# Ledger of designs, part 20: VH-VL binders against Jasmonate-induced protein homolog

Target 1, 185 residues: Jasmonate-induced protein homolog, of Atriplex canescens (Fourwing saltbush) (Calligonum canescens) (p42764)
Amino acid sequence: MASTQAMGMTEQQKKSVDEMVEKATNMGVNVQAQNSAVVSMINQTNVSMTFNENHNWSGSVVGTGYPKSIPTKQSRQFIHQGDAKDGSQGAVVYYGSNANGEPCGWLLAWCAPTNVTPTKPNRVYVDCGAQSKFDTISWDTIKAKLDVGPATTNFTDVDTETTIAAGVTSTGSFASVGAAFGLST
Below, E stands for the ipSAE of ESMFold2; O stands for the ipSAE of OpenDDE; V2 stands for 0.75 times the mean of E and O plus 0.25 times the DockQ between their complexes.

## First folded at step 10 (VH-VL; framework fv_iluzanebart)

Design f6 (from e6 with light chain Y91W; at its last look DockQ between E and O 0.04; V2 from the best seeds 0.00; counts 0 for: pae O 7.1 > 2, placed apart)
Fold by OpenDDE, look of step 10:
Structure f6 (fold): chain C 185 residues (1-185), chain A 123 residues (1-123), chain B 107 residues (1-107)
Amino acid sequence: as target 1 above (185 residues)
Amino acid sequence: EVQLVQSGAEVKKPGESLKISCKGSGYSFASYWIGWVRQMPGKGLEWMGLIYPDDSDTRYSPSFQGQVTISADKSISTAYLQWSSLKASDTAMYFCARHYGSFGELSYGMDVWGQGTLVTVSS
Amino acid sequence: EIVMTQSPATLSVSPGERATLSCRASQSVSSNLAWFQQKPGQAPRLLIYGASTRATGIPARFSGSGSGTEFTLTISSLQPEDFAVYYCQQWNNWPYTFGQGTKVDIK
């Protein structure tokens, strides 16, 4: 069946993403994040999500690293410190289950350039669906999609009835990224 | 010292409203989830729900959804549990607990507990 | 919801002896499992999180093991202060659920 990319966030998704962006912002201020992306993710499914893998195009995670899990109905945060040249560019994948207990995955990618300009804006890319979809990820393909991605995006996989939404904004010297991992049911 | 202090015991009648409190100290109250747990007399623990004080993100167990209201005032480092109309079956000990982690994480479990608030509802 | 079943309901053990408590989940909860201790008139205390990690300040005689649906809390040498009720709790599925508890009393 068909999947839907960037058909516009629901009001609920927008609210969740905005809340995560705010949490990221607050975290960034408190830890004096410089030249970094601060990422906040909420798991809105009914099952805990587990870290699967990440990819770094530029920069790396700092502090406690990527959250090993995102408990159901909770949020987790991490800081991805960018490099001086290309800023913070990375992706993370979490595994979980849909409403029917089927194994599923959620992918969040972000781009926070060192110097944000109209031609080098903050970007996000998201994907979700059957877990098998993420067995072998073409990071080059993900990067290509991220490079043309918007500041706000969402995706719904009709087959697994999973959904994901994300947004990124500049906040002082760092970027705040918010994401909501959910079910479309 | 990190601690949660709950309000005192309550004796109420059916139909009355009630709001009990849980005050945190010794840490950044707004940055950690607070959970509520019910324990009926001589019974086990029951998970009620969570609140993140910083933005008041609130999540309820289905069994308690619509039965109680969880809220927080981060300006005074206090979380609340309230009933609009108490029932005799609401008689129980109620605990609040911090979910330890950084910036909304739950990495180390419910590590700090309030002393509990006993609520007695009888005619 | 996931049902957590603890056994035995009551465990009678002599001081200095080994105590083994079981917690079973109706479905897999991975390693998202915690153990709590509760003494009469007191709030619960976190012992183990992530199925096998001791909380801060918890004596080494307490250990947790297991994954999926079977979990065990072990007290290697029971001390007088260890007589209490113990609860397991899963964090894998919403809503979070507790076991019914195991009472450890003196033999």
Scores: ipSAE 0.015, ipTM 0.609, lowest interface PAE 7.1, mean pLDDT 91
Fold by ESMFold2, look of step 10:
Structure f6 (fold): chain C 185 residues (1-185), chain A 123 residues (1-123), chain B 107 residues (1-107)
Amino acid sequence: as target 1 above (185 residues)
Amino acid sequence: EVQLVQSGAEVKKPGESLKISCKGSGYSFASYWIGWVRQMPGKGLEWMGLIYPDDSDTRYSPSFQGQVTISADKSISTAYLQWSSLKASDTAMYFCARHYGSFGELSYGMDVWGQGTLVTVSS
Amino acid sequence: EIVMTQSPATLSVSPGERATLSCRASQSVSSNLAWFQQKPGQAPRLLIYGASTRATGIPARFSGSGSGTEFTLTISSLQPEDFAVYYCQQWNNWPYTFGQGTKVDIK
């Protein structure tokens, strides 16, 4: 799944991601989360988004699971409980459509170690585009990209005019992951 | 031994095209991001972008999007940097570098660099 | 993008003395900072990653410290081979960015 779009968060994307990180932090504090990733996602597209799939490298979702839908201009959250050794490492794919009504997907992956160290940092990886891009995902490839990625990033798919941004930070006993799923149009 | 070997120095005129190469050996080339770094004469380092050779996933720094093309051919363990129309301001040293790391390993970072390719663009 | 600012631009130090190089980020990069050494006509060499962890084969006289926005590289007893340009580089955000460099000259 080749992509040629430039990277670099806009101020609008940074604001949206920061707001989602704050929302994740508030939720994590309220539920006294430990050794977990609290993930907050905002749907900035024109239609409701639906959950398609997840992947776990370490840990698993708890509570009511992944939000089945994210209504237009609203946010939804979940908690991914980490294991004792490697923390929370997972991914989700949500489907929606672009401004032209074409089926599209948004992928968010995160690495939230039990203890952040120079060799075990917080990381995110993002991708978006035509829904067919996500028909067959190589999770080993996503993990390899995630492992050397940054703690904050974005991506815009020129062909579908979809965009995604995400960031992760530590908050005491848990990590806060914020993501914005959107359109570049 | 893990190494990256770049193509030789180039002397070009404005408006000409150019494609320089970076060949990896001693490791699983397709499974690591390869990035490009520009160093203009007497200046510092600028990260241009990177490619994941296995699937050609390519990401550019905003300053370089549309200015160059990053590509790879994993069958010969080679990454490329290409200009369709060179400018005098493209005169610089260009490095490729492997972005290394795996969760919890003791080594991490841009650990292996090519020797550099000097590109000179003048009339 | 995150702007990395190094100081001083040039640092004159006698062999055997301590050199202290500073790097400041325009926003927090946590501990996601690396230091590189570059000699004329050569590729950069990774010295420090994660702000404070020495890369394989780097002598113990090199040490890094700091987090957030302020970072320091220290060379505790400068050797003749240490006269070079040093760059800091953040890897918290893509695009990665480098500082403009600090040249360490023999005094």
Scores: ipSAE 0.489, ipTM 0.821, lowest interface PAE 3.1, mean pLDDT 90
ESMFold2 (binder alone), look of step 10: mean pLDDT 90; pTM 0.923

## First folded at step 12 (VH-VL; framework fv_iluzanebart)

Design g1 (from f2 with heavy chain L50F; at its last look DockQ between E and O 0.05; V2 from the best seeds 0.00; counts 0 for: pae O 4.5 > 2, placed apart)
Fold by ESMFold2, look of step 12:
Structure g1 (fold): chain C 185 residues (1-185), chain A 123 residues (1-123), chain B 107 residues (1-107)
Amino acid sequence: as target 1 above (185 residues)
Amino acid sequence: EVQLVQSGAEVKKPGESLKISCKGSGYSFASYWIGWVRQMPGKGLEWMGFIYPGDSDTRYSPSFQGQVTISADKSISTAYLQWSSLKASDTAMYFCARHYGSFGTYSYGMDVWGQGTLVTVSS
Amino acid sequence: EIVMTQSPATLSVSPGERATLSCRASQSVSSNLAWFQQKPGQAPRLLIYGASTRATGIPARFSGSGSGTEFTLTISSLQPEDFAVYYCQQYNNWPYTFGQGTKVDIK
């Protein structure tokens, strides 16, 4: 689906993403994460979200895996362990519904290189919309966009009034990824 | 050889429509964002937005949302910048540029630019 | 939107001397900063990306430094062909934003 919207996170999205990055940082420090992406996601919709799928370009989830659900107004975390060469590069899709009860999806992708440098920065990419949008995902397309992606981004789907924002930063030996899954109402 | 070649200069009147083009060659056109930059006479550079031609995902800087249309036809490796009704304030030089990056590493590069298209809007 | 502010607006430097251009971001852009050169009548040319990495084919006299909110472009020995306007640009956030430019006049 084509996107035709102005860029820029709202003030609320900025605050939510910053809080999730901080939560990811605290978790990563506490478990002494290394060469990994520590990911914290908050569900700012009105219903519980459920895990749909993941994709790995490098690395894999560790511990108890991807949260199977994210209750409304709550956050959940996971750690994605990077490989030695290409770090942690992956994506997740969560399903929920919009204010009208229509099925929707939220996609978060991240790139956390093994060694962050000025030419190999951490990156994020996000998407959301009708659940059917995620029935046929071109992971090559997502990766191409992620490879040029910024450290902070958002997307709003006008048709479903869903929105998503994410940010990533380096925290010593790991990357902290924060994301807010929400509604633009 | 990677190249972006833009359509020629335009002299138009207010209220007329216009579509200028940027044709890419020497690379996988559909696989990279291609963006537009405005430079008003005597002024600096303003990033307008870009499109991913592979799926037509289009993003606008807030100042340009609703002012222009960015589009692409990947079958002929061409991006477009379009006005439905030109204003005198649209008089400017317009550049296209690709946004380069590679798998596993990020290498920023608006490294390939079109030569520019001068649009003059006057009575 | 991240505001990029360049100083000075105009810099007059004799050939062979060093030019130092400054760029400040309204919030941290990490090292996601590029420098461009634009000569009269031409398209911009990428000089530096990642704050300090020279683009392909850029002479060694051009160097960049900085991180976070403060960045510097240095031309160590100004050549006549370096007469141009120089722009910094952040790519940490969408939308990308340019500074207003520093014009380098050769004395």
Scores: ipSAE 0.655, ipTM 0.862, lowest interface PAE 1.6, mean pLDDT 91
Fold by OpenDDE, look of step 12:
Structure g1 (fold): chain C 185 residues (1-185), chain A 123 residues (1-123), chain B 107 residues (1-107)
Amino acid sequence: as target 1 above (185 residues)
Amino acid sequence: EVQLVQSGAEVKKPGESLKISCKGSGYSFASYWIGWVRQMPGKGLEWMGFIYPGDSDTRYSPSFQGQVTISADKSISTAYLQWSSLKASDTAMYFCARHYGSFGTYSYGMDVWGQGTLVTVSS
Amino acid sequence: EIVMTQSPATLSVSPGERATLSCRASQSVSSNLAWFQQKPGQAPRLLIYGASTRATGIPARFSGSGSGTEFTLTISSLQPEDFAVYYCQQYNNWPYTFGQGTKVDIK
């Protein structure tokens, strides 16, 4: 079977994403977040998730950097400081496992332009599935997908029964990104 | 009405433990960071740290890291500040305050405060 | 941590007069600056956030200005209920830090 993008978030996913967006918003500029993205991620799987890699199209992580791990049923945050011209554009990949113990990965990408306009909105892109899917990531492809991504999105990999949802909202000072890494079953 | 109500004044001796509380009402307690502020007698305000009750994510000011413990019980909309061993220098008024997280306008402001808890530590 | 320095320590003003309070940050805090009012025996009250935005219910006579490292709270016409201690606070960098306060008393 092929991975399929969900035809909309479940109510639970929406709630989780909203909560993470809100949490990110509350964290805000505690760590110099002007023209930045504040990202809050919740691990809703049954095992800890571990940081694998990230990619910066514009900007870089600040402070303590990317969380090395996201414990099960917990959330972690980071701040990605944007570039003055192109804003905050980045992606992060975490590894974990699905309900069957199979190695899986979750990818969150975000775009927070310096000046958000109708033609340059905040965007997110998400992906998940078998860990091998992320062995060699085409960041150009991810960027292309992100560039046309919505402010809220979700994806479910039917093969691994993993799911991911994310949303991004502007606070006027920074972008708040919320993500929920989960299992579909 | 959104409000925070703190526990009553405490009189303690050095070496004793203490846990004071801050109960929120009128809003989703779990969804907003709630912080603690110390004010020594006749002195200014000191930001101690805050906790996100939803998942108990806790952040401390470096000055207070390891000196106190901040916790919360979202089931009863209550945050806590506790000492394992009080010192005379812990004598102060302690306030809890909510961080308001509204998009586009007010995201980090401490807009709602408890009435304060006076802690007196003396031999 | 960012050090916030307020001046003057005490400001004596007559009722009806303008009061100007200063707050300086040891490094830029952008516009992430709040002002609080505290009266004796009471909890602090949020007056201004984002350097220049009045909190809900705050009278128009209170205004905030500034960015970066220099900030000002202005009370255009001091009212009897405005005599209090005022604190600035930055929330640009971790940890949040307050100024030492300015006491506004009656001249």
Scores: ipSAE 0.024, ipTM 0.632, lowest interface PAE 4.5, mean pLDDT 91
ESMFold2 (binder alone), look of step 12: mean pLDDT 90; pTM 0.919

Design g2 (from f2 with heavy chain L50W; at its last look DockQ between E and O 0.50; V2 from the best seeds 0.70)
Fold by OpenDDE, look of step 13:
Structure g2 (fold): chain C 185 residues (1-185), chain A 123 residues (1-123), chain B 107 residues (1-107)
Amino acid sequence: as target 1 above (185 residues)
Amino acid sequence: EVQLVQSGAEVKKPGESLKISCKGSGYSFASYWIGWVRQMPGKGLEWMGWIYPGDSDTRYSPSFQGQVTISADKSISTAYLQWSSLKASDTAMYFCARHYGSFGTYSYGMDVWGQGTLVTVSS
Amino acid sequence: EIVMTQSPATLSVSPGERATLSCRASQSVSSNLAWFQQKPGQAPRLLIYGASTRATGIPARFSGSGSGTEFTLTISSLQPEDFAVYYCQQYNNWPYTFGQGTKVDIK
């Protein structure tokens, strides 16, 4: 089932993403990550979100791994360590529910090359909607979409009234990724 | 040869519905975003949105959300742009374009364009 | 959305002369900037991506420079076929947005 982006990024979403990027930046400095993506995600829904699955095109998560849950109105962070050649490229999916209690999913994908260049920029791709949408994910498709993804993006699924926004920026030897998982209403 | 071929010019009245097409050939149509661009008479280019034909993932520019519907049929390598009720202000040239991207080579590129479809809406 | 502003609106140049076109972004778009050329009655053609990389088949007289918020397209020696409208486009932030265009006319 296809989803439709309902609106552009709001100022509030932008603020949330920027705050997450800042949190990621601060965390990255403390751990002295290298060739990695430091990711900070905030759950702006009314219920906890739970980790479902991830995919690694390049690199892997380190430390305590992916947060098992993201409590409502809280943020969690993780470090995805990239390899020396291709950097950090990965995706993560969390499950939750919308305002009506319908099972929903949120997908965040990122690309943080080892050496950012004009033709190898940082990228993000985001998606959300009914949980069933993420039962069988074509990671090749996600990768293809990520390849042309911007540094800042958002998506709203009109059917489930879920939304997601993300941004990525270079910070020293690592990339800071911020994401906000939310509801459109 | 990679190419996009769009449907012919349309002359319509306000209130009428319309669906124009963009057919791709020479490449894996399902594996690349197809974008639509509006150009009103004597004006600049406006990004409308794009669709990934492989799974019909569709993303609209906020300015065009709810104004048009973008769809695709990957079985015949065709993307569509449609209106439920045309307005005179919809008079414009409409282009489809492939977005090419690849790690390490091409981060973004509207490298192949259709020839455009002229839509004229007048009473 | 990010607003792209091009200047000048019209640039009159003689054949063989250098043409310099400006594109400004309302906020940083890093190097995620493309340039397009459009001739009357034709579809746009990709010239530059990544702010400074020429697309396949684009003559060397076309060059792009800049990063952040200020970008420049330079045509070192204008040829007769180069008289057209040129657009910049950012693809750093969704939605992608175009400048309003610069028309390059023959002086």
Scores: ipSAE 0.876, ipTM 0.941, lowest interface PAE 0.5, mean pLDDT 94
Fold by ESMFold2, look of step 12:
Structure g2 (fold): chain C 185 residues (1-185), chain A 123 residues (1-123), chain B 107 residues (1-107)
Amino acid sequence: as target 1 above (185 residues)
Amino acid sequence: EVQLVQSGAEVKKPGESLKISCKGSGYSFASYWIGWVRQMPGKGLEWMGWIYPGDSDTRYSPSFQGQVTISADKSISTAYLQWSSLKASDTAMYFCARHYGSFGTYSYGMDVWGQGTLVTVSS
Amino acid sequence: EIVMTQSPATLSVSPGERATLSCRASQSVSSNLAWFQQKPGQAPRLLIYGASTRATGIPARFSGSGSGTEFTLTISSLQPEDFAVYYCQQYNNWPYTFGQGTKVDIK
């Protein structure tokens, strides 16, 4: 699948990602999370978003699992417990609609190593666009992109006018992942 | 072993189109991001964007979105940078570079660069 | 975007002496910081990534340090071939950004 990124993060996206990272951090502290990624996602679209699928390269979701839906303008969280060697590495895909009612998808991938080092940094990868873009996902391709990804990024799909931003940081013994799923306008 | 070889220098007039190339060898071209960096005369380096040739996923720096087209043909291990209508301000050296890294490797970043393509746009 | 600021703009140093180059980020980039060397008419050459890890084939006289917003590149004993422009680059956020460069000149 091919896409074109139109713009960098807006001030609102930066604020939303920071708020989601803080929310993930507070949750991780409260539950005393260890060796995990705590993920917080906000739906800034006009419709409820529904869970489509996940992928694990390392670790697995714990507790109540992946949120089945994320209502408009609300956030949802999950904890992904890492393994001892490779930490937490996973992805989720949520479906929704753009401003024109067209079916769309948002993909968030993260890498949260057990011990962050210069060669094992926290990383994210994001994608969004038409729902059909996510009909057949090559997870090996997503992993290759994630492995060189930054700690903070965004993407805007100009065709569907969808956007996504995400960031990851370490706090104590866990990583905090914040993401904003939205529409460009 | 790993190499990126760019097309030759170009002298153009404003309003003309141009497509320059970057051919990779010695590695799995489709499996690594390859990007473009501009260096205007006497200036520093500017990251323009990159493409994942395996699926043509293309990401642009905001400053270059809509100003150029980045593309690739993985069947011939070649990435491209293209202008539909050149401006005098497009005069610069353009480098391609691959981005390497994997979880736990000791080699990470833009480790292999092309030799550069000088583009001169003047009336 | 993250602004990278290098100092000094030009550093005049004799061969055999130590050079210290500074790089400041407008916000934290953790250790996601690289250093490049560029000579006139040539492509940039990766020296350091992860703030302090030497790339393959880079001599031990090059070392990097720092995290967050403040970084340094040190060349412990300058050789004639080290006179060049040096750029720092953050890769914590897309888009990647470079500093404006520090020129290391022979004194």
Scores: ipSAE 0.688, ipTM 0.872, lowest interface PAE 1.8, mean pLDDT 90
ESMFold2 (binder alone), look of step 12: mean pLDDT 88; pTM 0.891
OpenDDE, look of step 12: ipSAE 0.802; ipTM 0.925
ESMFold2, look of step 13: ipSAE 0.668; ipTM 0.863
ESMFold2 (binder alone), look of step 13: mean pLDDT 89; pTM 0.905

Design g3 (from f2 with heavy chain S56Y; at its last look DockQ between E and O 0.50; V2 from the best seeds 0.71)
Fold by OpenDDE, look of step 12:
Structure g3 (fold): chain C 185 residues (1-185), chain A 123 residues (1-123), chain B 107 residues (1-107)
Amino acid sequence: as target 1 above (185 residues)
Amino acid sequence: EVQLVQSGAEVKKPGESLKISCKGSGYSFASYWIGWVRQMPGKGLEWMGLIYPGDYDTRYSPSFQGQVTISADKSISTAYLQWSSLKASDTAMYFCARHYGSFGTYSYGMDVWGQGTLVTVSS
Amino acid sequence: EIVMTQSPATLSVSPGERATLSCRASQSVSSNLAWFQQKPGQAPRLLIYGASTRATGIPARFSGSGSGTEFTLTISSLQPEDFAVYYCQQYNNWPYTFGQGTKVDIK
């Protein structure tokens, strides 16, 4: 599962992530979810993305669950309700294709502790690339990387020319996670 | 004792290739990111990128993408930084550092550093 | 990327005196801020993380404060071994970025 990445969000990615974070925030306010992560994802590829799998380290999805698909140029949202002790910790993978029609995957992971502190912050981890990269995911590895992850991050897979960016922020009541799934071309 | 030990100083000419190493011991090497930091003579610290030896997930700073290759061999707890063609401007001290994170109580840690590898590139 | 700016570039302080170093981020990094100490010919050493938490083995005279975009490292009583260059680093965003450093030298 080795991958090569260039870090550093583009201005467009930053804008998209910020918009998704805002959208998640607004959704969370309406739902009044506590100790949860509200996640908003935008598909910026040219084809629809399809839900593949998820993993829960702590908490679970509520409501209508994970979006089964994310249409091209549209966003979808979900709420992941955290445990009282460990908060919301989860990951989701969506499949799609790159500009060449090659099957690709996008992975978003998040950690929203019940009590966010300077030494216990919100975190995100992202990955994307060839779909085969996600055939067998080591969730322990993903968790380990997530646990030292930043609050804002991006990844570009140079081979498939796919990209992903995400950010997480605290609203005081819940964590807002924004993500943008895209192509680097 | 947790430590990172880097390979020795290098004196090279422009155009030559180079691969320096960083060997970890005293901890589960595969379970923590290893980062590389450049420090040009008399200058500050520059983040180059990092690798997760467990699955070799590698991520580069934009300034160093395509300029260097970061790799690892978890079987011998070693990370690598390499150049295909050195330039005089690559002259610098290069540090590797462990990025430590603890479950429950988050402890950020570029807490363990290698002693540095001096790379001198001159004609 | 997030730009970290330290001030002053050089701080001259007498032994036993208080040293105050500043670090500013171009955008909010919450409390995901670390301080490092580097002496000549040595690797950097982690002093503070989470803006205000001392790393293991770090003397109590070192303290960090701040959040968002403004941060401060304080050495309450400068010891001879404290003369060095100090760097702040944000780890809120990829890529991690360092300040340009503050040199603390003897007055």
Scores: ipSAE 0.820, ipTM 0.929, lowest interface PAE 0.6, mean pLDDT 94
Fold by ESMFold2, look of step 12:
Structure g3 (fold): chain C 185 residues (1-185), chain A 123 residues (1-123), chain B 107 residues (1-107)
Amino acid sequence: as target 1 above (185 residues)
Amino acid sequence: EVQLVQSGAEVKKPGESLKISCKGSGYSFASYWIGWVRQMPGKGLEWMGLIYPGDYDTRYSPSFQGQVTISADKSISTAYLQWSSLKASDTAMYFCARHYGSFGTYSYGMDVWGQGTLVTVSS
Amino acid sequence: EIVMTQSPATLSVSPGERATLSCRASQSVSSNLAWFQQKPGQAPRLLIYGASTRATGIPARFSGSGSGTEFTLTISSLQPEDFAVYYCQQYNNWPYTFGQGTKVDIK
């Protein structure tokens, strides 16, 4: 039985997220990252994406900061350095357009504890849709959702036909976060 | 005392609609994901999806997307599972469960379950 | 999705004896694994999360171990109330998935 419009992590999304986790891991190894989230994002849409905002619950970005732009079909990375107690916990929002040229947004949130334990696991939360959805964000609400979320997930917004997938895993001294920002069309 | 109380058993015919409920009490209902689990007769447990009642963010397991609707009304602390057109294969026990958690204290969350609602679809 | 496979399907054990239940994941779930107990006509009850952490109010005779892809639930001295079906569940990925269950029967 074939689905007409599947929601859920496709084989292409799994491949893309795995590739972004690998890029994050390679970057983290090369710079000897410690107690941090190394984040790699790929823009699988047909237009450049632009940075809108970030939020920090624990830690902060280092180096040259958040990529201001992610060109079509390219990836960009940043390192988010964790606090000693609670590691790296943050979020980013990027803007772009859907296939119809309508303004859209993609939200990625992560939790990368200093040490993974049963009460402090790696987590991600994702959302996407019309750009106006991100005009007013309750960061307390996002944190509550993130706290009980999985380490790997996806979301598709049916109205805008946008999609996002993400995963997080630990490599010794840091966490690798991979995300794919895309269209479901 | 944290509780989830579900609506009573249902006997339906194929093609009929149905909406079953799960009412939470003893905690901040809007602040935690609440999910649905199916158990077909003599079978195991299947996670169907969940909703965050605070903003109605709803996520579905791929196997159940398009098959059911998960919804909530936070003003009465109630989550719902509904079908627009029941099939005989929808015959099962349906549970709701709270997904509780907080960083650093308790982060796994299917800790409180409703008593279950038996849905029978036949003839 | 991640497939969870439990063995054995049925385990016959005398009261007071040890029961050992196995659960295997089709890919790593780290330690994001829970165990549930279900008695006839009842909702599942959370026993273990994080592979090895007992939920509040769960007797010490229940213990869990494992990480990655292989996990074990041990009931060290079966009581009459422990005869039930036991499910493992991964919560590393949405959608969450359960094993098919292990029925613990009285011998």
Scores: ipSAE 0.735, ipTM 0.886, lowest interface PAE 1.4, mean pLDDT 91
ESMFold2 (binder alone), look of step 12: mean pLDDT 90; pTM 0.920

